# Designs tried in a protein design chat: VHH binders against q9y6x5. Part 300

Target 1, 379 residues: q9y6x5
Amino acid sequence: LPPKLLLVSFDGFRADYLKNYEFPHLQNFIKEGVLVEHVKNVFITKTFPNHYSIVTGLYEESHGIVANSMYDAVTKKHFSDSNDKDPFWWNEAVPIWVTNQLQENRSSAAAMWPGTDVPIHDTISSYFMNYNSSVSFEERLNNITMWLNNSNPPVTFATLYWEEPDASGHKYGPEDKENMSRVLKKIDDLIGDLVQRLKMLGLWENLNVIITSDHGMTQCSQDRLINLDSCIDHSYYTLIDLSPVAAILPKINRTEVYNKLKNCSPHMNVYLKEDIPNRFYYQHNDRIQPIILVADEGWTIVLNESSQKLGDHGYDNSLPSMHPFLAAHGPAFHKGYKHSTINIVDIYPMMCHILGLKPHPNNGTFGHTKCLLVDQWCI
Short names: E, the ipSAE of ESMFold2; O, the ipSAE of OpenDDE; V2, 0.75 times the mean of E and O plus 0.25 times the DockQ between their complexes.

## First folded at step 14 (VHH)

Design ga36 (framework vhh_8dlx_2; at its last look DockQ between E and O 0.01; V2 from the best seeds 0.00; counts 0 for: pae E 19.7 > 2, placed apart)
Fold by ESMFold2, look of step 15:
Structure ga36 (fold): chain B 379 residues (1-379), chain A 119 residues (1-119)
Amino acid sequence: as target 1 above (379 residues)
Amino acid sequence: EVQLVESGGGVVQPGRSLRLSCAASGFTVSSNWMGWVRQAPGKGLEWIGDIYRGGSRFYNPSLKSLVTISRDDSTNTLYLQMNSLRAEDTAIYYCATGKDYYSLAFDIWGKGTLVTVSS
């Protein structure tokens, strides 16, 4: 019988929430499994890119989902969270569910993980839900567990996505202890429901479960705005993405646009594409625009807008506030082990190992996750 | 002293076929899993396919009908047959192998061979 894996993401779950809030159900899950306290995600620290990095093991420049809003100059196509279903955007990589379900006697299931409702390389997840944020966690859980329990060929890889605590983190900010305590308590209750449901269906003993996230959240403020309209006229560029990493397509000479922006704010770095720091691994894709603007943590790039989110993400991936955690439980994992850090791209080769899949070329390092696994020599 | 050397690249017209070779030394091509990967200009790595020790072959779904991987133990060579080439197939083509079965990525790579598909 092939091993089974359920990959769960709670969007925007900042690693230090585990230290600052109470999670009785998640803590029981961790106690019987493993914890990675910090996962260093990929730049830019946005939802679509990081979810695709988890399932491909690739940096954004290599898998082609380089932001939540993108433009391709050759085809003149535009990508957004409301226009994300064209396979063109996703086809620069092969996500793990495609590899999995092409194996003999295997299928894949998905409850709203980014990309799973798209036919990537003419292959869509064997069982999936079309994305709809109005669908409750309970309904997502019920579908995923039904597919894990009742499918032929059997579902061996499944994904489950939930929008919290990201949505509330944007709304309240991570420093709003009262509201975030309520939100995080609800998430812990949902984790309890997940574990209980798996036990009640007889799936818990032989299913590997990873609970992770794509990024964290940082506090924003009306005192920390960068007004782009004060530095450059709209007529000189096309805005592909705004904050906290703006993607600028010049309409005039690129050097002229750069010169107008370079001293706009001491709280913003302005990069020509070839000057983007190498540590970002964010340069070698046509979808990365000729100029990017990277705001400092907690700063927001605006176009004379008065309304602001109280929390945001997308910043430098070296910032601890941008890092999620990873917890895992199941027959492949040790019990009661904690690990300080991995790279988010390391999750893919680990998942491939657990599933008995040969990974595609990727940027992950299996050695970084060996200590989590019972079948590996740690030292 | 493991070494992989690709050959057979060059300029080829659209619609034609091309066979790439990968000469292995320091190990037998059937002693580990091996595969082919390409990188188009300005793009990331794209897996083409691999062949397991027992001869089972697995391909990138987008390329499955266009490529065939084979090997010849007598010449210690891995092959990539590509058919109906198009401009988007222009890339550097690498052969690669894992260090052993527990390797979850290609650890040992050739230098690559450039294939340019143009009229």
Scores: ipSAE 0.000, ipTM 0.127, lowest interface PAE 19.7, mean pLDDT 90
Fold by OpenDDE, look of step 15:
Structure ga36 (fold): chain B 379 residues (1-379), chain A 119 residues (1-119)
Amino acid sequence: as target 1 above (379 residues)
Amino acid sequence: EVQLVESGGGVVQPGRSLRLSCAASGFTVSSNWMGWVRQAPGKGLEWIGDIYRGGSRFYNPSLKSLVTISRDDSTNTLYLQMNSLRAEDTAIYYCATGKDYYSLAFDIWGKGTLVTVSS
């Protein structure tokens, strides 16, 4: 049988949730498979960029999805979560579902994974759901499992996306134990339902399943705000993205804008594009604006508006609070093996290996995931 | 002892709605995979739908538009709401559950309740 892989993302599932809350279904999943305790995601630590990094193996500067909100100065186009359907934004890379689908006797399926409802390089997933946050997990699960089970050509790669615990993390903050316990319980229940559904359909033994996330969540507070209006008049720049990484497009001399912002807050680093730290791999793309502001962990950049979020993400990708986890189960994976850390871009070459696909040039390192795989030598 | 008792069956006119109940004892309905199955006269068993432990519900595609499964934790009861009933919906309706966590078949059944759709 051709190898099959289901990639599942629970948005905003911080890695240390596994240590602080009970996940009987997920733990059972892990017990019979593998766990990577921490996944270092890409900068900025936002939803669209990191989900695209998972499926391309590229840093944001390379795949071109550099934020949830973007602006291209040449075409004057805008990108946002409500305006993400233009292939222009996605075509700087080739995601794995396209690579998979272009192979003989294979097709791809997707339930609301970022970019899957857009034709990329003139190819769209054979099966997909248009993004709609109102659609239940069970409906998404039902469609994915139906496609995995009954499609011709067979679906050999599928993606499943769910918005929790991210939405709740924003609403309650990750430190709200009462509310987050409830939310995370529901997530574990959904994982249980997923496993049971796969078993019921006879898919479980032959399907490789990866459960992961794009980023974590940090606690925010009304006491930790950075008001840009206190530092610079809004007429001097265009705001492309706000918090916790602000993208600034100057309307006046860039140096003047920089000088007004550089000392705005001791809890915010201000970078000219050419001075962005190399470790971020966030420089070599025209969609990155001339000035970026990076708030410290837990700090929120605001204008004359108050933030209502008690949790947020997008911060420095070296922060543990920004790191998700990865668990996997299936014939390609060991049982009962735990690994400490990988980079999020390492997932792509691993998935390509599992599926027997030739990977496009990427920033991942296959060697980082070898110990997870039964067919590889682990040093 | 684990027991399932269906109720709510009877004679109903075409186009009407009916809600069946399944009272569970000896276990918690919200902690088990549960479902509804029916058997029409002279026909085999037909799966209607089920509800997973996490609350996810799945339905027979041929019946999806006409049925809804729900559960009430306070009363430990499973429900089957049926709308726009037809003559072909005449059957004995069974509530069932799996004994084990990942049971792949219903192994505990109620005695069933008869639904007759007739003008």
Scores: ipSAE 0.770, ipTM 0.906, lowest interface PAE 0.6, mean pLDDT 95
Fold by ESMFold2-Fast, scan of step 14:
Structure ga36 (fold): chain B 379 residues (1-379), chain A 119 residues (1-119)
Amino acid sequence: as target 1 above (379 residues)
Amino acid sequence: EVQLVESGGGVVQPGRSLRLSCAASGFTVSSNWMGWVRQAPGKGLEWIGDIYRGGSRFYNPSLKSLVTISRDDSTNTLYLQMNSLRAEDTAIYYCATGKDYYSLAFDIWGKGTLVTVSS
């Protein structure tokens, strides 16, 4: 029987939620598994980029999903919604489900993970659902467990994505303890449903399960807005992405656009592409625009408008508020082990190891996750 | 003491619908998983479906198009909606739950309610 792995993402699950709220089902999962308290994600700290980094082990400049809204200067293509099925955007990397299907006689299954409904290098997940946010957790869980139990060749890699607590984090902000408590309790109950269903189907004892997230959330306010229209007239540039990282495509001389922006607000940093800090690993891709604006934590860039967002993400990946966690359980993992920090790109080579796959070249370091695994010597 | 009391059974004509209720006392329906099981005369127990704590529902594939399980957490009541009833749906219907959230078997059962689908 080949090893099996289910990778679960709860979008926008900030690491310190684990310390500020009660998670009885998640804590029971961790007690017999492992917990990584902080996962340092990639810049920008957005959903599509980080979900693709988890399954490729690459920085955004390397895998090509550099934002949730993108423009490619070479081909002049635009990407701006989750229904865009053009493989062009995803073909700069090879995600783990493609590797899983091509290296051995194995299947992959996907319930809504970003990219799984797109053929990448002419390969699509063996079983998948077209992305639709209205599909219930129940339906996603039913499909994934059916495919794990009833497939030939066997499903050895499965993914399950859920939009909460991100949607509520945006709506209420992470500091709204009353609303966030209700939302997070519901997520814990869904984790309980997941574990119970796997046990009922006889899958639990032999399945490796990773529960993680792509980013955190920080509190925003109507008092912390940067009005881009007060800095520069819209006739000078095309806006590719707005907040909290604005992607600016100049219609005139780049230096003149930069000069209009560079001192406009004390609460954002303005970078020419070649001046983007090396630590972001956000420079070497045609989809990264000539000028990038990076708002300070909790600040929102707007176009002479208010923002209804009380929470947001996308900020500097060194910020603890942007960090998710990782918990895992299964035959590959130690029981009751706690680890401080890994990089989000480290998840990919770890998953390849668990599945017995040869990883594609990646930015992760297997040594960072070896302490989590029973078949590795930690020190 | 945990108690489950089914109601809503009786004689019903073929082709009609029927909703069974299960009133829970001694625990909250949203704190545990619950399900429905039936036993036709002279036959074994047949699982109908479950609703888990978080609200996820799973059905016997042979019955999925004919039944819906729901709960009202405010009234602490579990429901089984049955449509297009046929003579073979004649059975005693049981509401059941595990002794705790982590139980994988039905440990606590109601007394059952008889549904007779007559000609």
Scores: ipSAE 0.508, ipTM 0.827, lowest interface PAE 2.4, mean pLDDT 92
ESMFold2 (binder alone), look of step 15: mean pLDDT 83; pTM 0.834

Design ga37 (framework vhh_8dlx_2)
Fold by ESMFold2-Fast, scan of step 14:
Structure ga37 (fold): chain B 379 residues (1-379), chain A 119 residues (1-119)
Amino acid sequence: as target 1 above (379 residues)
Amino acid sequence: EVQLVESGGGVVQPGRSLRLSCAASGFTVSSNWMGWVRQAPGKGLEWIGDIYAGGSRFYNPSLKSLVTISRDDSTNTLYLQMNSLRAEDTAIYYCATGKDYYSLAFDIWGKGTLVTVSS
């Protein structure tokens, strides 16, 4: 009987939501499982980069998905959500579903996880859904549970992605307790539906389930804007990504562009690529632009306009507001155990261990997750 | 006392639509899963569909295009919308729920409401 794992992501689920709101269904899940209170994600703290780090165990500079909008200086290609199905962008790493399918004749299933509708190293998830944000949670759940129960070779690794609470976090901001309470209660109810469906189908007792997220959310304001047009004229650069981390491709000498930007706002840091802090692990990739601007928490970089966003992410990964959590339940996990912190890159080698897969070289440390697992010594 | 009361049944012409209601008392419909089951004369029970606490819905594949389950949390009421009714849809319709959120069986049933599809 090969071990099975379902990996679930609720986009933008800030860790401290767990202490500020009630989650009865999630608490019942954790009661007989494990909770990691904070997951320290990778920089930039954005959706595509962090979702790919979870399934590869690599920093963004190593797996190549370095932002939600990218430019590759070697090939001159542009990445956005409209062309993210080009395998070129995803081929710098091997995600766990590819390894799962290539080892011991196993299948993978995916409901909307970033990258799963793309053939990566000529391998696409055995069962998948083309990304469509309009597809309900219940339809994603129905497909995943059908595939877990009815596939040959067996589905041993499955993923499920949901866009909330990120979309509402952007719209309302995390400090809007009334709207966020409504949104988070709906998510807890969906977790309840997930557990109940797995129990109804006889999957619950033998399936390992991880519930996690890619990043948190911080409050923004129209009083905290950095107008980039006030710093530098559009003729000097090409803008690859804007906020809260701006990726600047100079049209003139890099030093001249840097000098125009470096003292423009007290609320952003301006880095030449080689001066990006080592702790970000965000330097060694052709898709990282020659100049990076990093806004201070809660500040938005704009082009002579207001921002509609009341919440945002992408900020410094040392900020607790950017951190998600991880909860897990199943035969591989201890019951009622609470752990303080792991790195998001540590999830990959832990998942490989659970599935009996040999991991590709990665930036995770298996020792950081050992205390979560029943077959490991926690000393 | 936990009680379920179905209503909205009656005689309806073929090809028409009908909405059944299930009023719950003694518990909140949003805290537990609920389902609809029917029994045609001289036949066994046929499962129609369920709605879970979070709103996820699961239907009998044979009926999915013909029925919709919904819920009004403010009135503590479950609904079954039926379209394109045929004579074979004549049955007693029951709403049912488990004794708690984790129950996998129908422990609590209403008395049923009769739907007759006839000219």
Scores: ipSAE 0.185, ipTM 0.668, lowest interface PAE 5.0, mean pLDDT 91

Design ga38 (framework vhh_8dlx_2)
Fold by ESMFold2-Fast, scan of step 14:
Structure ga38 (fold): chain B 379 residues (1-379), chain A 119 residues (1-119)
Amino acid sequence: as target 1 above (379 residues)
Amino acid sequence: EVQLVESGGGVVQPGRSLRLSCAASGFTVSSNWMGWVRQAPGKGLEWIGDIYLGGSRFYNPSLKSLVTISRDDSTNTLYLQMNSLRAEDTAIYYCATGKDYYSLAFDIWGKGTLVTVSS
């Protein structure tokens, strides 16, 4: 039988949660598999960008999903959560499910992973669910396991996405130990359900399973707001994205807009596009706006309003609070091995190796993940 | 020894077509995936497109109508055909290959060939 891989994402699962809370089901998974303690994600540390980086191995400037809200200056199209099904936004890269279907003539399956309900390069996941946050984890799992067992050509790559703990992290903040403890216990129970379902269906021993996330979460406060309306009048610019990374499109004069913003707050860095730090790999794409504002960790950019978010993400990707973890189990992986850090773009070439696929050119380094794999020498 | 040598660059007037060549030695082009990537002065790397072992081709959608990738197995050469060249197409053009499962963005690639689009 061809090798199979299930990629699972729990949105907003900060790596440090593993140290501060108990996860009995996840710990059993890791004991017989591998753990990467920190995954350094791409900038901006947001959901759509990082989920697409996982499956393409590319920085955001290269794959084109540069934020959860975007404007393309060349075509004058707008991207938002409400219109994310336009293939235009996703076509600057080739995600692994497309390569899986075309290169190996095998099937892919998807339960809610960003981009999987969109035809990309005229190819849509063989089996998929249209995005709907109201669909339970159990229904997503039922569909994925059905497709893994009952498909021809066989499903060799499957994805499963869950919105928690991100939604609760925003609502309560990561420092709310009582509320976060309940949410994280529920997630651990879902991991237990996943493992039990795979065992009952005879899939567990021959399936490679990766559990990861796109970013972390940091504590925000009503005491840490940057009011953009105090810096500049809305008549000077069009706002493409707000917080914690604001994307500013000047209406008339870029220099004047920059000068009004550059010294407005000590808790915000203001960059002309060409001055964005090279380490972000966030510059070379028409969807990156002429001026970018980057708030310091825990600060929220607002427009003459109060923020209700007690937690947020999108901040500098060097911050440990923005990092997720990666755990994996299956025939491709060692048992009981712990690794310190990989880059989120390294996941893609590792997955291609497991599936026997030739990766597209990417920003990942296969050597960073070699120690996780039984068929590789750890050097 | 694996080597890729790009050729066919130079100064070209706007609106014209140009074909770049990539001569491979030390391996067979039909047995490896191959692609083209460019870098404009002061900018990052932009993926143009790839061709895979079986001949499947994938292109950057922004360039899809303007470029064609092909290979000639008898001469062990990869080609990039470019049409309707504009000043914005001025860049160093790289031929690249991921020889095996360990392929990276620039795993094996040439030194590049400069294309300047000007009057």
Scores: ipSAE 0.000, ipTM 0.214, lowest interface PAE 19.0, mean pLDDT 89

Design ga39 (framework vhh_8dlx_2)
Fold by ESMFold2-Fast, scan of step 14:
Structure ga39 (fold): chain B 379 residues (1-379), chain A 119 residues (1-119)
Amino acid sequence: as target 1 above (379 residues)
Amino acid sequence: EVQLVESGGGVVQPGRSLRLSCAASGFTVSSNWMGWVRQAPGKGLEWIGDIYPGGSRFYNPSLKSLVTISRDDSTNTLYLQMNSLRAEDTAIYYCATGKDYYSLAFDIWGKGTLVTVSS
């Protein structure tokens, strides 16, 4: 019977939540599986970019989803919530569900993972749900498990996405122990429901399950604002994305715009595109704007306004507060093994190995995840 | 001692609705998965549906449009709401739970409550 994999994401699940809150169901999952304590995500540390990096193994400059708000200078297209279903934005890479369907004549199933309701290279998941945040975890789980058991060709790759704890992290901030403990307890209960449903359906013993996230969360404050309007007038540029990484398209002269911004705040770094640090792997794409502003952790870039967000993400990917974790269980994985860190781009080649797929060229290193797998050698 | 006590059964006319209750003692309903099972006279057990700690519900496909399972964690009580009752819904109704959250079978059962749908 072919190997099967279910990839689950809880949006905005900061790695150190595991040490600061109680997760009895997740800890039971980990006890008989593997835990990677920190996953170093890609820059910028935002939802759409990192979810696409997980399933392509590529840095954002390579897969083309470089932010949640984008402008393509060559085609003059603007990415917004109304045009996120345009295949143009997603076609610079081949996600694993497309590879799964094309290489092995297998089916893929998706419950809300970013990009799965878009035909990419003329291929859409065999089974999918159109994105709707109002759809319950229960309904997403019911559809995924139904498709895993009742499909021909068989579903061998399935994805499940949940918006929490990201929404509550933004609303309350990660330092609000009372509200975050309630939210995270609910997440843990949902993990318990997931495991029990898979056991009841006879899927648990033969299914590989990965539970991960795209980024973490850091505490913000009304005391940590950068007012961009105090730095430069709107007549000098078009704003493509604002906070905590601002994407600036100069209307006049790039050098003049840069000079007005470069010393405006001690709490942001201002980069010309070619000067963006190489470690970010955030330079070689037409959707990356000529000037990028990167706020320091916990600082919010605003346009002469107050921010209502008590938590945010998008910051430097070297920050531990931006890191998620990865837990996994199943026949491909060791039991009771703990690993310190991997890169988020390493998940893709590992998943390809589990499914027997030839990976497309990617930025991941298979060697980084070898110790998690029963059929591999740790050097 | 862990106990489940069903109540709310009785005689009901066809087409009517009925809500059954299951009072749990010796454990908390939010810590365990729970379900409803019925047995019609002279027939085997028929699974109705389950509810899990996180609130996820799973129903027998033959019954899903006719029943709703819910719980009140503050009163430690599980409910089964039944709509459009038919004569063939006449049965003893049991609430049940596993020994622990990850049990694959119902290990702990109530004594049952009789529902009679009379023409």
Scores: ipSAE 0.000, ipTM 0.477, lowest interface PAE 10.2, mean pLDDT 90

Design ga4 (framework vhh_8dlx_2)
Fold by ESMFold2-Fast, scan of step 14:
Structure ga4 (fold): chain B 379 residues (1-379), chain A 119 residues (1-119)
Amino acid sequence: as target 1 above (379 residues)
Amino acid sequence: EVQLVESGGGVVQPGRSLRLSCAASGFTVESNWMGWVRQAPGKGLEWIGDIYSGGSRFYNPSLKSLVTISRDDSTNTLYLQMNSLRAEDTAIYYCATGKDYYSLAFDIWGKGTLVTVSS
């Protein structure tokens, strides 16, 4: 039988949560599997970009989902959470479910993973759910496990996405131990449900399961605001994305807009596109706007208003607070192995190896993940 | 011993068509995944498109209606057909393939062929 893999994402699950809270079900999963303590995500440390990096192995400048809000100057198209279904935005890369369906003539299944309800290169996941945040984790899991057991051709790659702990991280902030403890306990209970249902359905012993996330979360405050309106009037630019990375499209000369912004706040860096740090790998795409503003960790860019967010993400990907973790269990993985760090783009070539797929050209390094795998030599 | 050799570049008038060839040796085009990538002067690499071993093709959406990738398995050759050429299509064009599952990106590249669109 072909190898099978289920990829699960809990949005905004900061790596350090594992040290500060108790996760009995996740701990049992890790005891019989592997743990990567930190996953260095891609810049910008946002949901849509990093979820697409996990399944393509590419930096944002290469796969084209460069933010949660985007504008394409040539076509005049806009991308947002409420306008994300145009294949135009997703077609600069080939996600693993497309490769799985076309290269091996296998099926893919998806419960809400970003991009899976969009035809990409004229290919949509064989089984999928249209995005709806009101659908319970249990319903998503029931659909995924039904498709894993009852599909022809067989489902060999399945994805499952859950919005927590990101929503609560924004509302309470990661330093609110009482509220975050409650939220994270619920997530651990969902992990327990996941493992139990896979066992009850006879899937557990032969299924590879990866549990990961797209980014972390850092504490924000109404005392750490950058008021963009104090530096520049709206008549000078079009705002494509706001915080903590602002994407500025000048309505006048770029140099004039840059000069109005460059000394606006000591807690914000202002970059002309060609001056964006090379380490971000965030420059070579037309969807990246001519001027990018990057707030310091914990600072929020606002337009003459207060912010109700107590937590946020999108910041510099070198920050440990922005890092998720990765845990995995299954026939492809060692038992009881802990690894310190991998890059989020390394997940894709590892998954291709597990599924026996030829990876699309990517930015990942297979060598970084080989110590996790039973069929590889760790040197 | 794997080698890729591009040919067919040169100076072309705007609006015209051009077909580039990539001769492969030391492996079988039919059994491998191959692609085309270009680099315009002073710019980064731009992916054009790929063809899988089974013949499935994927293109950069910005170029999809303007380019066609094909192969001739009998001559072990990959092709890139370009239509409606513009000045911004001036670039060095590379054919490439991955070596194996450990590839970071394309591991095996030709030396490239220069295409200059005359205006």
Scores: ipSAE 0.000, ipTM 0.113, lowest interface PAE 19.3, mean pLDDT 89

